# VH-VL binders against Transcription elongation factor GreA (greA), part 4

Target 1, 156 residues: Transcription elongation factor GreA (greA), of Dehalococcoides mccartyi (q3z8e7)
Amino acid sequence: MVEKIPMTASGYKKLEDELSTLKVKRIDVIEEMRLAAMDKDMRENAPYHAAKEQRGQIEGRIKEIEHELKYADVSEYTDTNTSKVNMGSTVKLRDPKNGECCTYTLVSPKEIEPLKGKISASSPIGKAVFNRNKGEQIEIEVPSGTLQYIIEDISF

## First folded at step 3 (VH-VL; framework fv_libivirumab)

Design u6 (from lb6 with heavy chain K57Y T58K)
Fold by ESMFold2-Fast, scan of step 3:
Structure u6 (fold): chain C 156 residues (1-156), chain A 121 residues (1-121), chain B 112 residues (1-112)
Amino acid sequence: as target 1 above (156 residues)
Amino acid sequence: QVQLVESGGGVVRPGRSLRLSCAASGFTFSNYAINWVRQAPGKGLEWVAIIWYDGSYKYYRDSVKGRFTISRDDSKNTLYLQMNSLRTEDTAVYYCARDHPYTIFGAFDIWGLGTTVTVSS
Amino acid sequence: DIVMTQSPLSLSVTPGEPASISCRSSQSLLYSNGYNYLDWYLQKPGHSPQLLIYLGSYRASGVPDRFSGSGSGTEYTLKISRVEAEDVGVYYCMQGLQTPYTFGQGTKLEIK
């Protein structure tokens, strides 16, 4: 069975851009293989084997992207999807054992004020919530243990 | 206004007991870890104990282990410190201090006014 | 236990001049999550301590921008760019990386 792969228009575009970049890089790696293969002793040709492995990885990714693009089910919705935590999102976290905890907003570095709930995507909480959906349970590691929260709400 | 108010301090003789209370208002008490910090007359700050927001984690400085018990009653927005077998070196002003969840337990952003415990003969 | 050492223990500053206080920890306060678990507190005479700086370098709400924190790992600095009369008191660093939490011995700041 062929499965449709849901994605946003922006997600489709990113795959197209990645594919374009990989096709250019493939040309470069093939040239690297050609130059390395000109060495007379192929048995211990480390540059050749490295380039061959890299080409294999590139070809595999190209095939994967081409498959994803071929079977893509492109949504009309944009990457400012309010169902996922993104930069600028305000996230309400709830401890499932004792009720509501805290509200956090993911902000740019010059706006960071952790005590006011303004945090970076690279902060412990930011890392745990970024790209997560409403209703997901997350875990945050702190020196003394692990904190568990549910993403109760996501707003812009 | 967000505030913590300690009470229960007093003058007692060595070997006696006291129970300190810390009443919280202006915030969701059940979301915060709370600490007890003490300060002997003319001395520096000394951390005493912590209780996590859900009560699952408690820790005490070694000199009070087995003698002091930290607890909380979220229905009353109140933190307690039960102090048994008091010693003269326990004489201090006792503060409760809120450990903020936004910093993942890295900042005591709200402190009480303190309650004075004097242990003397 | 983590030992916190402050220097100097006492500092007298003319109003408008800068002040700098150092804090050293017996082990790194940099956690795997990227935060440095060091706070700075000010206790004014007769008052409760108040938070100035948390997680190494973040200024607490309401704290003037003349206060700044820097450092990582085992060495930290609190700087006051221009000391004012209201800054008199005892400054404490504290590590929140592991229990028991520990404070430095304190640095007394006085105006000349």
Scores: ipSAE 0.025, ipTM 0.603, lowest interface PAE 8.4, mean pLDDT 84

Design u7 (from lb6 with heavy chain W52S K57Y)
Fold by ESMFold2-Fast, scan of step 3:
Parts: C-alpha cells; structure tokens; sequence
Structure u7 (fold): chain C 156 residues (1-156), chain A 121 residues (1-121), chain B 112 residues (1-112)
C-alpha cells in the first residue's frame, strides 16, 4: 500500500500543468522520432537515438507525476500555519541527549535532496514531525532503534 | 481547455498608447514562448513580437521597435504588449499565439480570438 | 528578413477537386537539425488563424489527412487532395527559422 503524499493546492496544480506540458512535448518527440526513422541509414541514425532518449526521459517524468497526483493528499498549507509542521516548513530538531541540532525542510518528491536537509513527508523523519508543534518530543524508528528529538523551531 | 484571451484594444488617436493583455489558461504558461501577430483590415497576417519562455529573449518587427514592448507576468499567466506612439498603420486585430514549449519552433498551435486596435485621427 | 512568397494569391475549386498552394522563401528554411521551419495556417472567414502543418510536413492535431505539406529548402507546397466546403478561407505560410518571423501574403480559397 502506498501512503498518501501531502501537498499544497498550488503544488498539485503545478504538477497538473507540468504533466499537460510534458504530454504535448511527448507528441513532438514522437514525431521527431518518426521523421528520424525515415532516414534510410538506420545504423548512423543519431537524431533517432537522441529523440528516443528524450522520449524515455519524458515518459519517466510523466509516470513520476502521475504517481504523485494519484497518491496526493491535497491540503491548503499556508504561511500563516507556522505553529505546526506542514509541507514547506523548515524544522529544527534537537537531540536531547547531546544537544546537537539538525535542520530539515519538508518538500515535494521532485525537490528531495536528503544531503541538503530536503526530505519527504513520507520519510521516517518527515512522518514523525508532520503536524507536530514546536516544543514537542518526537520518536523516529530506525533499524538501530528509536531516536528521540525535540522540535526546537518551525519556520516557513 | 487550453486558451489565450486578448483584451485592451480600443480606438485611439495617433501618438497615444494602449496596453494589450493576453490571458493564458489550461497550460503551464511559463514553459512557452508567446508571440503577438496582427492583421490590418482586409490584409494579411503580420508578425509583431516574441518573448521566450524565460523572458530572456525578445524580438520585434522593425516598424514597432522602440515603440512596442512585449513582457510577461508568469505569476498572473499573462502576456502584455505596451504600444506607445501609435500610428494609423498600427490599426489591426492583434492576436497572441503560443509557440512550442522550451524551444522556439515558430509553430503557433494555439491562438487567441484577437482584440481590435483602431488608430484614427 | 526572410521574404515569403505564395502562389497563387487566389483559387476557386469545385468540391471534391484537389488544390495546391506554393510557398517560396528567400533563403533555405532547412536547419542543421534536419527540420524545415515552415508552417501552414488556415484562417476561416471571421475566425482566428489555425495551425494546419508545422515543420514542413507534420499535421497539427485534428487536421484531416487530405491536407499534406511537402518541400524542403526554399520551395514548399500545401496540397488538399479533395477540397470540402469547410476548407474555405485564406491560407498562409510562415517561416519559423529566424526572427522576425514572416508570413506569405496569403492565398484565398473559394468554392465554385
């Protein structure tokens, strides 16, 4: 079972618009591929192979967006809801054992960069902090055990 | 539905200004280059100006350079044509027309219904 | 600027007969990527222009296969294999190779 993906109404619309644009681009690339395939020397058909690769990239992105839209849990997350962790929130976590702080931003699937602290709401950390208030203690289950953090700050 | 809708036309005297708008809906406006094309009464189509998808490139026909400015506001999904120092020869129906995404193909797949500009003394 | 010249400027056809419109460019529209940057548009009376053919020979969405575009370099042809009443209007070629984009002067198609 795939869990729902939280996103804003504007994020959902952006994905719909991107999907529509990619479907138009797919038609163009398929036509480029068709024209290139009419080249009599198929062995040296660089335009055909380039168009084929571009089509693969477009099809991959379309599949990705369709998955995101299918499992989207659309809510309006506004800048005025800084009291709770939401999509787009930047959250500062403090380890109560050693006092170390880590900062994470909850982003849409396309924007995920864990090494830069940009994480999914469906990640272990994302699930633990979502809809929590500043000052709450959270627990994150990892293979090595349970980690505890305190939500020190929430910003947008 | 993919649509472009022009507005802002009217009747003005030579030397005056008008600003035309082209409202886009049903597609990701920011991914497309958009053109202005005009047609004088009973005459053929005449290309006016283009703006690239990211706004970094604009080009104008010679007769309107220095007088017309094409711009876009992607936050409003709207294209503009600021027309200054209008001449009687600028009298035409003005259409906005969409080019292909990310690439300037010069192939206009979606056109608006047009807005009429009349410059008369 | 690239100059586009159409011929004929007008033609009158009986329904079911073929029609052919020519377009000549003052320089080659064939680009290094292998595409011919020429489009054909139809403007029906009282309507906005609509795209028929782009990049020389590709039909736009919804355009019937009785319309075909051919040619390369400086000479292009739009053919209608069997003209129907709905085809009445003015046909324009346009080069999209370089700005400023330029249209031909138009060809008026009428039914006899």
Amino acid sequence: as target 1 above (156 residues)
Amino acid sequence: QVQLVESGGGVVRPGRSLRLSCAASGFTFSNYAINWVRQAPGKGLEWVAIISYDGSYTYYRDSVKGRFTISRDDSKNTLYLQMNSLRTEDTAVYYCARDHPYTIFGAFDIWGLGTTVTVSS
Amino acid sequence: DIVMTQSPLSLSVTPGEPASISCRSSQSLLYSNGYNYLDWYLQKPGHSPQLLIYLGSYRASGVPDRFSGSGSGTEYTLKISRVEAEDVGVYYCMQGLQTPYTFGQGTKLEIK
Scores: ipSAE 0.000, ipTM 0.460, lowest interface PAE 17.0, mean pLDDT 81

Design u8 (from lb6 with heavy chain Y53F T58K)
Fold by ESMFold2-Fast, scan of step 3:
Structure u8 (fold): chain C 156 residues (1-156), chain A 121 residues (1-121), chain B 112 residues (1-112)
Amino acid sequence: as target 1 above (156 residues)
Amino acid sequence: QVQLVESGGGVVRPGRSLRLSCAASGFTFSNYAINWVRQAPGKGLEWVAIIWFDGSKKYYRDSVKGRFTISRDDSKNTLYLQMNSLRTEDTAVYYCARDHPYTIFGAFDIWGLGTTVTVSS
Amino acid sequence: DIVMTQSPLSLSVTPGEPASISCRSSQSLLYSNGYNYLDWYLQKPGHSPQLLIYLGSYRASGVPDRFSGSGSGTEYTLKISRVEAEDVGVYYCMQGLQTPYTFGQGTKLEIK
């Protein structure tokens, strides 16, 4: 079997953008190495070795990104799908006793910003809502007890 | 199409000279370090010399130091190997080889077809 | 000078069979940047050498994934998972860490 790497469409595009940036950076580093090599013996040339090390780091990251893009399993819900909570979904929760609560979006590791409601699927809320349908009641365990919410809406 | 083509080989007696050429096409020649590698009949590969992309540095195998001179003419996209005081052990096919663009040195991604040098008494 | 030693010097394989070639260097080829400066080349009969693997484990452009390189420091291995008739030739390792660049003796691969 081929290894699959789950990610959102935005995460995939972020990797494509990073790859493009690194390929441009690679050209600059090659020129830096060329200029450094002009002044000193290469094996004793600190600027040359620094640039060569940076080149190695860039090539390693390019290979890593190309591997991730090749084996990416991009969310099928990027266009529009509200049937179940998945990666990329925005979930609106309602407290059945008190009314409106809160909104969260499930995102890839590179996109996590809890203060903006962008959370991982492994967070307490993310785990509770993942693969659930609109209208389902969920329970979230917290130190003070168990919280109950209804999934009011699912969007992208 | 990226290509290297060697020429200038021949048959000579010990103590004579030959000048090899390597014509490059399909890439920016001045951006690459180029190597000479040789192979004696029925034997393995043996590195001979390198010239830096800017011509500022040249390195040689010990057995050819003082006898061989590597040079380049970027206006003609051509690499040269001037071989003086030739010895029977210099008999080989001579290849020019380009360093891989993403390693910078020590990985030869493009090779020529070779030119044959025979030094016989 | 860095001395490169290959083993075996010759091997015969049946098509579809795996093949493995070892290369040992007299000193570490692992540089301070984390890369191993070892290449693998194939010379098919009557042809110029061609690059297969560079920096220890990276495949050159156009090289099939049945070829793989592994190892670090002073011990390296080239593996062919399923040998094909077109793989016949002499395989060489080379160190690119320092001049003079040095090759192994070569390993001749033949089809049974």
Scores: ipSAE 0.000, ipTM 0.471, lowest interface PAE 18.2, mean pLDDT 80

